# Miniprotein binders against Putative pumilio homolog 16 (APUM16): the designs that were tried, part 24

Target 1, 332 residues: Putative pumilio homolog 16 (APUM16), of Arabidopsis thaliana (Mouse-ear cress) (q9fie9)
Amino acid sequence: MANNNSFSMSTMFNTIQEILNEEPLTVPSPPSRGGYSLFHIRKAEMDIQRIFNFMTGSEDLKDDISVLDTGTLMWMASLMTSDCDYFMVITTNKNGSKTLQKLMGMSDDMDVFFFEAIMRLFIHVMTDKYASYVTIQGMRVFQQDKRELMYDQILRYACFLAGDQYGCIALNEIITDLDDPYYRDQLLDIVANNALLLSNDAYGNFVVQHVLKLRDSRCTRNIADKLCGYCVELSFKKYGSYIVERLLEAGDVPMATVVLDLLACKTEMLIRLARSEYGNFVVCKALELTNEILTADLFYGLVNRLMPYRHLLHRSPRSKIATILDSMSVPN
Key: E = the ipSAE of ESMFold2; O = the ipSAE of OpenDDE; V2 = 0.75 times the mean of E and O plus 0.25 times the DockQ between their complexes.

## First folded at step 11 (miniprotein)

Design r18 (from r12 with F66Y; at its last look DockQ between E and O 0.03; V2 from the best seeds 0.00; counts 0 for: pae O 6.0 > 1.5, placed apart)
Fold by ESMFold2, look of step 11:
Structure r18 (fold): chain B 332 residues (1-332), chain A 85 residues (1-85)
Amino acid sequence: as target 1 above (332 residues)
Amino acid sequence: SPEEILKRAQELIDKARELMEEARKLLEQGDTEKALELLREAYDLLYEAWELAYELGDPELIMEAYELMMEVMQLLDEAEKLRKE
């Protein structure tokens, strides 16, 4: 944003021009002044176009960032963050995102420019396939005071991000990297508190599945508690059935929660579930995972409910439940 | 080690792609029940690969596994429609 009057502008332009001359200028949406021809384009717009080409160019040029002087890098950071469109067009480019991530953390003074741009455009950055990784990198390398402000924004928009095509992936990366238990526990609590809604959402289910895999026993218990009473309902559904399977796999306590939910419904409903398109996989998984000495009560609870209706389960070629029942011992 | 994790994730993705290709052929033949079974298996492999990709911190692998899981979900929708005729 701020210009530095102590910089040598001729030297800085020569340095940037040398880098840019290795590739053509290709900035797709530079600032313009009412349809001017390229011949009449402003000098500042030409410099921004050159920076775009450098940032989005070949990875071979990326090794040269470490040899550029600090004044040149500061000038580039200021200009690329000076316009929201330029920042977004650079960061939504795969190579632009990678190059910007390489610049981040090199200087606290440069990081101010990146931080301010990210915060101004937070939702747009976090919902983009490539730009979201710029925010993730900032949370890894920025000073603590900046990172805390970014965590506050993540917490504020967590449910919105979880429901977004790319926001859910970015949110999962943040959850994976988050080492501050104060912010991590709050974020995990938001996911758990909304687990029922997220579990059958096209994108939110990926957040619930990822969180269950993190092996955080408190969060897993909270999710199991919120889904208790809903596991049969979820198991009829495409996304929900996967959540129930992940819960079955998450440990003995969440597995018991699911199985007890299955055993609590009427036998007719359990048989409907076992014969259903998605629910049969849940019932099969429950049988497989409870078939051991420590969970024998759960296993035979399921077997005793299903065995009298075994003939109805043989008529579903995609179901493996009948095969399991036929091959397993049933204690008296 | 990271090298072992990467190799495992790539093997899972390769196997899942094979299952998905087989499932597409079954859908063309009208065997939607077998296709569903293969798609479910493919998704489980992709889910494992996806979580391994997060452990590696490999954004490109994370996205590849994720996009394939979304593709499985689209094929599941197709299988449902074909089953209903």
Scores: ipSAE 0.667, ipTM 0.884, lowest interface PAE 1.4, mean pLDDT 83
Fold by OpenDDE base, look of step 11:
Structure r18 (fold): chain B 332 residues (1-332), chain A 85 residues (1-85)
Amino acid sequence: as target 1 above (332 residues)
Amino acid sequence: SPEEILKRAQELIDKARELMEEARKLLEQGDTEKALELLREAYDLLYEAWELAYELGDPELIMEAYELMMEVMQLLDEAEKLRKE
């Protein structure tokens, strides 16, 4: 018989109100391990557990936050952020993260507590699946001064965050949501400057791909410049091939950069690439995109190098390269 | 001290390299589960080394730790593929 003690929000509200209707609780300084009576420790422990249950409870909490007075919310915010481990337990919880996101931006005074906690635990928050969205929400709703300090941390740790499973997602969302051109351009410059490293990374590649999809002309050009001479090597790799395909799609200059790398490599390497698991898609896409009047020189450059070896390119059922080449062969 | 932090970071990197090499051998032997455990431990050590490198502001050490983290992640992906087969 699992006693589903349905801790009703109403019972918590009533108890929090009962606690607040006693004498002005001087915001207990975070319990220094010192002289707090066993009674105060137990009361604080009970309050901590109640707050946890509130924060991690089901989504129906939207209506209940609106009923809490500002003093209660401030007290809760103070308690939640008084201990880093406790804050992490709440913020890494799916419902806790969602509740925090709702509490953020309600009051500048409350936002101080959340901001300070996020800044102390910045990497831990940004590399967590649910906690990262607390930071993203802070970047939307906090005052400008707090957002700037958070941007400075994002810039400082950008490459690390890009290489993290959840950090890369958070970083991509932040890049997309950035309303400040100055910070956005700096972040794009960091991605571009580290494009080779990030393109070889299991998660960083998603950041490079995301940035290329934004179609920032300066950033795209800088990425193409950094990947110049490496496009063939990248195209053998799963994630690298996607980046090179995105460069081919990004415009005439990036496309030319990729095709020139393909044309500069040894014939054996080009044929190996065209026959490879991932590189065949890159070579095929390069042929498809250069088959235009303005890029005819690049197209014929590729065709002329591949044509003598067309018989080796038929083995991949997914490769359209042979079909493209056969369409150009004058029927003898 | 900065010297102590640098020393600790290097010790973590060295230990991570050892674990990575053991994990590679285990993957070759088909012991994917133990390899995954060692790779996770190596990642945690490299993460700590990376944090220390950032505290020092040493760009070479930051890059070394990061490159090794990427290698660990690649090995983890390989190990996960082998486990699904």
Scores: ipSAE 0.018, ipTM 0.375, lowest interface PAE 6.0, mean pLDDT 83
ESMFold2 (binder alone), look of step 11: mean pLDDT 89; pTM 0.887

Design r19 (from r12 with E80M; at its last look DockQ between E and O 0.71; V2 from the best seeds 0.00; counts 0 for: pae E 1.6 > 1.5)
Fold by ESMFold2, look of step 11:
Structure r19 (fold): chain B 332 residues (1-332), chain A 85 residues (1-85)
Amino acid sequence: as target 1 above (332 residues)
Amino acid sequence: SPEEILKRAQELIDKARELMEEARKLLEQGDTEKALELLREAYDLLYEAWELAYELGDPELIMEAFELMMEVMQLLDEAMKLRKE
């Protein structure tokens, strides 16, 4: 009998759960007349069960890694990466991911196994809550030639990852940790070039927000340029309004870009925005941030447009816009 | 220091959780404007904690803050729909 390494992930997962739920072995089955090939296949399955239990076991097993000899570690790396299902079941487990991260970087020869498994399964690894951190660890500890190939894959799939619940988290970690300016700048450029699409996405908006928080002046300028002309439309939207708020906070030039967009639309649209579910917060923040001497033209541009409609803005409950306008119109 | 950053991030998350629970009660009571105010505050606290978690490189803290931010966005959506009614 032969074990099919290409079993579906759901089938392999059920098999692993059966192994984990088995009672401790008491007596091995007697040897059969079965062929040598079947014995070696079952030995590998028993060995992967031991590796799985070790990799996914409790916190105490993490201490045992430091005492294992190099030969044992190489054998474990080889076997656990020999089958895509073995690798995925281990790395999608919280403890399995953490334990694997400890093994990475210990040996360049061992890292070849991990690198090849990650690259074979790149999208599956990067979109998993726990397995994605195995890739992130690889980018921290692998040799440069491997890291460069991994960065190429990140660049290739950046927009797809940004739109994924766990991919966006992993992408942000990579952006934070990436110390190679060539790859970092290319990744930031991809985010900026796609900023409009990402800003309206349930997960992509978190990538844009994170990048703006980095305070990278070139990337922030690129995002502001790509969103120029769209800030009013974004400000009506659930996710887009937060991006516009982050852009207002990102520096004087991005702030001016947003406010000029607000001032460029017709007054009727600006009032609709100021009274809208999400846009009122954008207009309020724009007023608060421009209320200083160097930006007085922008501030009074907004105030002059809003003041005639002060009574309508009071109907927007607990909006600070009306309060700001009242302070401008009452001397005592 | 990393220890001070971790302490601040956890305090922000704890406060955000309290605000979120209070906001849920307010939504059931129909006080949607007060609930929105608390949810916006919770989001701001979580956004700060989330960025501190990236600075620490703490995967569990990053995920905790992120999941809470997504919960706040869902509650904001619910509150906005109720206000339109």
Scores: ipSAE 0.651, ipTM 0.878, lowest interface PAE 1.6, mean pLDDT 84
Fold by OpenDDE base, look of step 11:
Structure r19 (fold): chain B 332 residues (1-332), chain A 85 residues (1-85)
Amino acid sequence: as target 1 above (332 residues)
Amino acid sequence: SPEEILKRAQELIDKARELMEEARKLLEQGDTEKALELLREAYDLLYEAWELAYELGDPELIMEAFELMMEVMQLLDEAMKLRKE
């Protein structure tokens, strides 16, 4: 009577949960003094620890992956993705993330396990420093049907991701790497439609700045349209001032939008802006970029409004605005 | 070339780090105005490096530039606090 101890996936799952509940899978401290001989670790526990060590090890994992048979790799992928906490421990590890990225795209059957795990933990993965690159790699190497489902999640959570410390970086990388114009344009539309919100956010501002640098003419125009009438207010703010500078650099239309906002405000407000901690850089940048033949009307518009108050702009001996204005005053 | 872009990005980061260190010393000396100017310049250099890092697709360089940009933003907040005192 051969006792086929059918190692049920449920028994593995329960054993993983027991291990995960006892010690947070921090880097397993070298086995402390308690002589749990490797012999008494259930085969499943030993296999889990071996997988963890393999995935998170510092060794040049390229050679080791190439030696593993397809059945072993499939078993590892299944085991790593069978428990969400175990998957998160691996994927949030610097080396674990890199190893996962190497395993992705090796087999469509294996990619099912990784895709399902990513989709179950989508926000957790996308808001982690290392795990987000597992998603980015999936967007490169997964089959089209899986990538489309991932795009739908990115679109759904785009504003949330843009406001996250690591999500904003991941979103920018995805926008940059997107080979599908349809999904790319939708992401750009979401950024443009929320440009005012994102420009005031500690992390969302980096998404707006990055998107403006991509020089998509439609998106850039839409952002300028959404920020029209708000450029002066933004220019007083730490993050907002950089957005307005990026608009000035983004082309003639967004530059004109910014300068027209500066020219439309009350003289007292413009002088306050030019003397402010962040706004002085914006006004200086606007003068520097408009000091061309094609934008001479915008330049002289600014100069004429600022010139009567140049004496108020000399507070810092390094006021670039004052230096520009003084260079234009013909000595009487 | 990718090697030239990487070299340029690293030069920008190195220069930004120098400016940030000079700005820290100026803040300790109470010269908040000059510190703000250097921090603003450092941020512009880091922004250029950050965009070059995206062009390369180098995640380590992207993250380095980003973390330094965040550090500049913190130093700007410190400078602004000292200016109000």
Scores: ipSAE 0.761, ipTM 0.917, lowest interface PAE 0.8, mean pLDDT 87
ESMFold2 (binder alone), look of step 11: mean pLDDT 89; pTM 0.877

Design r20 (from r12 with M73L; at its last look DockQ between E and O 0.79; V2 from the best seeds 0.00; counts 0 for: pae O 1.9 > 1.5)
Fold by OpenDDE base, look of step 11:
Structure r20 (fold): chain B 332 residues (1-332), chain A 85 residues (1-85)
Amino acid sequence: as target 1 above (332 residues)
Amino acid sequence: SPEEILKRAQELIDKARELMEEARKLLEQGDTEKALELLREAYDLLYEAWELAYELGDPELIMEAFELMMEVLQLLDEAEKLRKE
């Protein structure tokens, strides 16, 4: 009955956490019982500590990676990815993430280890400030088959990632860097189909804003269609107001969609919007952008509805709306 | 050029930081309306910087612009609270 004294990976994680906290390494008392010679455990512990120090050390590491032989790098990659907790400690570290990004794409054999670790921890990696860039780098340098599997995960979790503080940034970078039209279009379709949900979200709104700025005509139109009838409601909200302003800037069709929503609402609602904290900027932007010959009907539609109530708009000393309306009133 | 884009993005961020600091002072003074205008201007500048950062593919600049945008949004929430009081 071989007592497999499984070296508890938890002990290693705790030791790494103690190192990260600059607390003096209380050398854990050697576990008494099992037949793994104290020498092999100490060697493995020393090797893990050396790897950690190498991975999380200062940026001058560019020269050090070039000196390491392929066998050593493969061993390091294998060891770093053998434990999920240890891998997360390295990948969530600023320098560790940067070093991993440099190691990725050096060989397909090493990339297997990194890819497998990323895929096991996909959500954890993508929702971390530094680890998300390891995935982004993988999407750039990994073989096509690995990138496709990563795209499938991104598509599956796109709305979740869009609603995360760091996931939304990573998602926007991935959308920008996507070289595959098929995956790009699917991701844009997910954003467009969920535009109302994302536009009301503290982080998802940045994904919608970013996608609108890419000026994909199909996606922009689909977003405008999904937000049609909701532009007034969105314009009262902090995040929603920025989305509606971006729609106004996205082209003639999105702009018309927004302005038509403003024109379709009750006069009381439009005046409330024009006096609201965020909505006043939307209405002002709509007036500014429609004050062109080609959109004169939309402009005059807004002006005619707002003009009778200009006296209510002057109560906000900074309402550019009142200034615009006053500039059009012929002095009697 | 990438260097010109980086320079422009940094100029936008620096200007946004100035506006944010002025807005903080205005909030302390109770001038919530002026603070709100400056914060919106700061947000627009940061958004332009953020777009330039994505064009460059500079992750540090993207993160800086994003963090400042989040800070602007928090200051906007503070301004709203003070206006209701």
Scores: ipSAE 0.258, ipTM 0.676, lowest interface PAE 1.9, mean pLDDT 84
Fold by ESMFold2, look of step 11:
Structure r20 (fold): chain B 332 residues (1-332), chain A 85 residues (1-85)
Amino acid sequence: as target 1 above (332 residues)
Amino acid sequence: SPEEILKRAQELIDKARELMEEARKLLEQGDTEKALELLREAYDLLYEAWELAYELGDPELIMEAFELMMEVLQLLDEAEKLRKE
């Protein structure tokens, strides 16, 4: 079975197997450097090119990893992480990222190479569609001392990552998977402390929405506190309107915070909001969610402000606000 | 169960795609108010699917839902532009 799998594989794999099966030597003196050799440089480039092709090949090659001995895997880890360009070419490839993730966690000694490469290239890795999942995998499988150093970098760059197209997705994955309350609470606090800035950002708003969905009561309260006084302004905006809707959904205190903000503005502004492209959805959700016995004061606060102007809200036949208000009317 | 969560997320995405297609047709016809309503509904479905994808830890599903939400936001911009015209 040992030879049969090898003989059935590609020429590239067979060549890599033979090179990678060589046992590592103790640290002897390096070969002479009296002159730079084109053959030596070309051999090293050929070796890494074959590793590139192996790592970035189709997932049909993943069973080949299990045939490789530990010395071969260690050599591969060392070489692919020896140069920043090598590492980035592999990890920014969809298959390369997936294959590397399979290698991670197999050996603590191998993981040192991956960890050091990730830390050296942290921002480049975290802002890439595929490479960011290598860091996420490290957060799952590395030893605790390495994970703690990685958490420190996440905390340092959290707001930058939140504002990045792929960084925000990766950051949300880390927030979801965080099991250490010390780092989790710090990361949630960073998001909450910057909630207004992030809520107005094309990508940061997705981080705020995600943390509100987690239903962490302390984080949700902190976000509500930071956005208090801004809910009307946010509700006029494409991104901001969703943040306000998430606050309405997040619990009794954030819901009350939003509704009290709406009620605190002048009636002219509230009506403009209710008729606006995005704000009408916020006002409608506020009415729907407060239409309960325990929140009747909030509900009727809104209804009393809107009812005198319900005919202005009928300008769109599909306005749910007008429908709700009409159901409150008593003809007799 | 993970299988039930995956099925639910896929159902939500499929429904959102249908709403987005209908919204695109409405935008071509100039019915921007109905298109806006369908796009907001599609976004809500996608947001739910996106959060389910994080619960599953499914990177491809996370990205699919996210890209669709970004597409809805772009269509909302188009609807607003057409409404002002």
Scores: ipSAE 0.658, ipTM 0.883, lowest interface PAE 1.5, mean pLDDT 83
ESMFold2 (binder alone), look of step 11: mean pLDDT 89; pTM 0.889

Design r21 (from r12 with W50Y; at its last look DockQ between E and O 0.68; V2 from the best seeds 0.74)
Fold by ESMFold2, look of step 11:
Structure r21 (fold): chain B 332 residues (1-332), chain A 85 residues (1-85)
Amino acid sequence: as target 1 above (332 residues)
Amino acid sequence: SPEEILKRAQELIDKARELMEEARKLLEQGDTEKALELLREAYDLLYEAYELAYELGDPELIMEAFELMMEVMQLLDEAEKLRKE
């Protein structure tokens, strides 16, 4: 009883056909002989409100959008992108975003309208929860020349997007999908060169974590180089501690970078870190991951520094570090 | 298979929500140290779910996992405030 906006494919199709057949609101001159007059009248009668209702209706009702004729689809694309407010209202709607994504890639001529609207509103689109996926879809289906222009914009605004709640997710999607080494390497280099700043940001840290999990060896080494000397500082912090954990997990060189940073500080600082609310997880992970034959020097470096103070770690609720140290004290 | 990945991701999210609920109770009781442990575990489960959601190509699941991870960070802020008290 409360469903005010439910749609069916039959209802939506009939609504579109009704829009196409409506008479102009003014009293027109008699039509001239020619197909252009009839065609223009039908397209001019399109009601943006009815298009909005169609675009934002349920996704499961739109499986047959491909049955609409090309002239109707072209007019819809033109109308939806004719005004910034129309485009934003449709694309910031969950179903509107999904429906628009289905229209994209169907026609290169139609895609020109979508591309121009996206570029005009680039920052607004990229920082919206739903509209950002319209841009992501464009980079999947648009012609190469358009995709290259979009990549240029992403490179230009990469750090701004990384610091945004929804921009960081969109950026991670783009990084994951990007196959062109020219643009991919540039984007990864921007993230790596700004790794310290981003690691301390509420949303940027998620981008750094994401690229470390991609296991791109060049990017990982660049991030490790930029964060070398900062791993203890980061490990005290809510976001930074996860960055350090991702470095520990990212391979032998990043792991060594982290552990050598930990070992380079004075013992009282290392103990303070091991007892801290975020640093204890880093120290525990470092012990777990270095407990291998090839990293035994790193492992015992940590154990030798921590063991004399294990009583402080037992009194702490950080029992995982103490458990590891206790397993080292069993006589053979 | 995609269905197995979806089921796994949903199980991780469900478990993370349980851990977050338990952590909220612990914070109300003043047990910030156990709450921190549960919140870090919840974040790790949610990050795994986030990665599985990428594998599925499921934007709704990606966003659900991400927003829950942000909630974990808010609870960690609460835990920090209670410790200073």
Scores: ipSAE 0.754, ipTM 0.907, lowest interface PAE 1.1, mean pLDDT 83
Fold by OpenDDE base, look of step 11:
Structure r21 (fold): chain B 332 residues (1-332), chain A 85 residues (1-85)
Amino acid sequence: as target 1 above (332 residues)
Amino acid sequence: SPEEILKRAQELIDKARELMEEARKLLEQGDTEKALELLREAYDLLYEAYELAYELGDPELIMEAFELMMEVMQLLDEAEKLRKE
């Protein structure tokens, strides 16, 4: 009976709040040993609490930061980053994250402390709702050498971050904000090379969709090439159907890739897809876009295969596929 | 203008929320087909809002749109369960 004491962050927060709410125990008169150490510890503890309150406070922190001298800011940065647990408590707080983002880029010497803390806790920071924006801000304001080291970590963990609830958002923001073509192209290559895996993932699909919307011609082509032969299978799936719709929208080559996959499958499979929960939207989108772009061969290829089975495609009174097909049937 | 983009993004989110609430009611009524159509439309509106939020560089709006898209995906999972029963 292994007691999985899942030390939830909530239990640490409650324990810290309990420790902070404990009335100052009447410290018995300290024995005559070095009184300086206890006073420094108490001063440090008071300073830690003051820093926490400052960093996590709701007040318009802009005015308060501007009044602090450089020595005080450096001391605060050093203290906040001296303990990983303390740094995480600040960075995972909504206001703490916002305050850190304001402190970053004020001084290269201060940025060393923040950079080192982020790098030590990189995955923990990048997978948190609020702390990830500290990294994003660092990618904007840090010196080039620090940004390069952060890019190397992002490249190393790109697939992991893409599959994370908050990491996927942070990765999308970083891909969008990247000013370095070399690192951007490497991230796009990682997404493209893993497109099938990511397209089947609850969060990774969001990265693939985002990258397809950037309209990078090389990346879009590489994704289409990786998903070639899988578009029908993906179109049956909740997340995969959106990927295939984004491919249809991404340009002529990706659209052709999708439509050719639809045309290459067995008629029974195509009808099953057109009647499926998610695949009906994909087939409808393919018909709509091929008709708009006047891609006549692709459009008529789909229409000709679906037309004999139009009576099976009337699922709801609002079947768009059936409506399109009925509009093409010349009344006899 | 940034103000016009923000207004448009908020209008899209508000409309998506309306569709999601209507879809919830339809799921309670057992009308999974119509609920699915509304949820798909809600997702498309939220995705447009998400793109506008990125154009603005508004992290709160990005997260709002994303969290609502995840909620749409959960409602789709509920709809799928109800169809198998």
Scores: ipSAE 0.764, ipTM 0.917, lowest interface PAE 0.8, mean pLDDT 87
ESMFold2 (binder alone), look of step 11: mean pLDDT 89; pTM 0.884

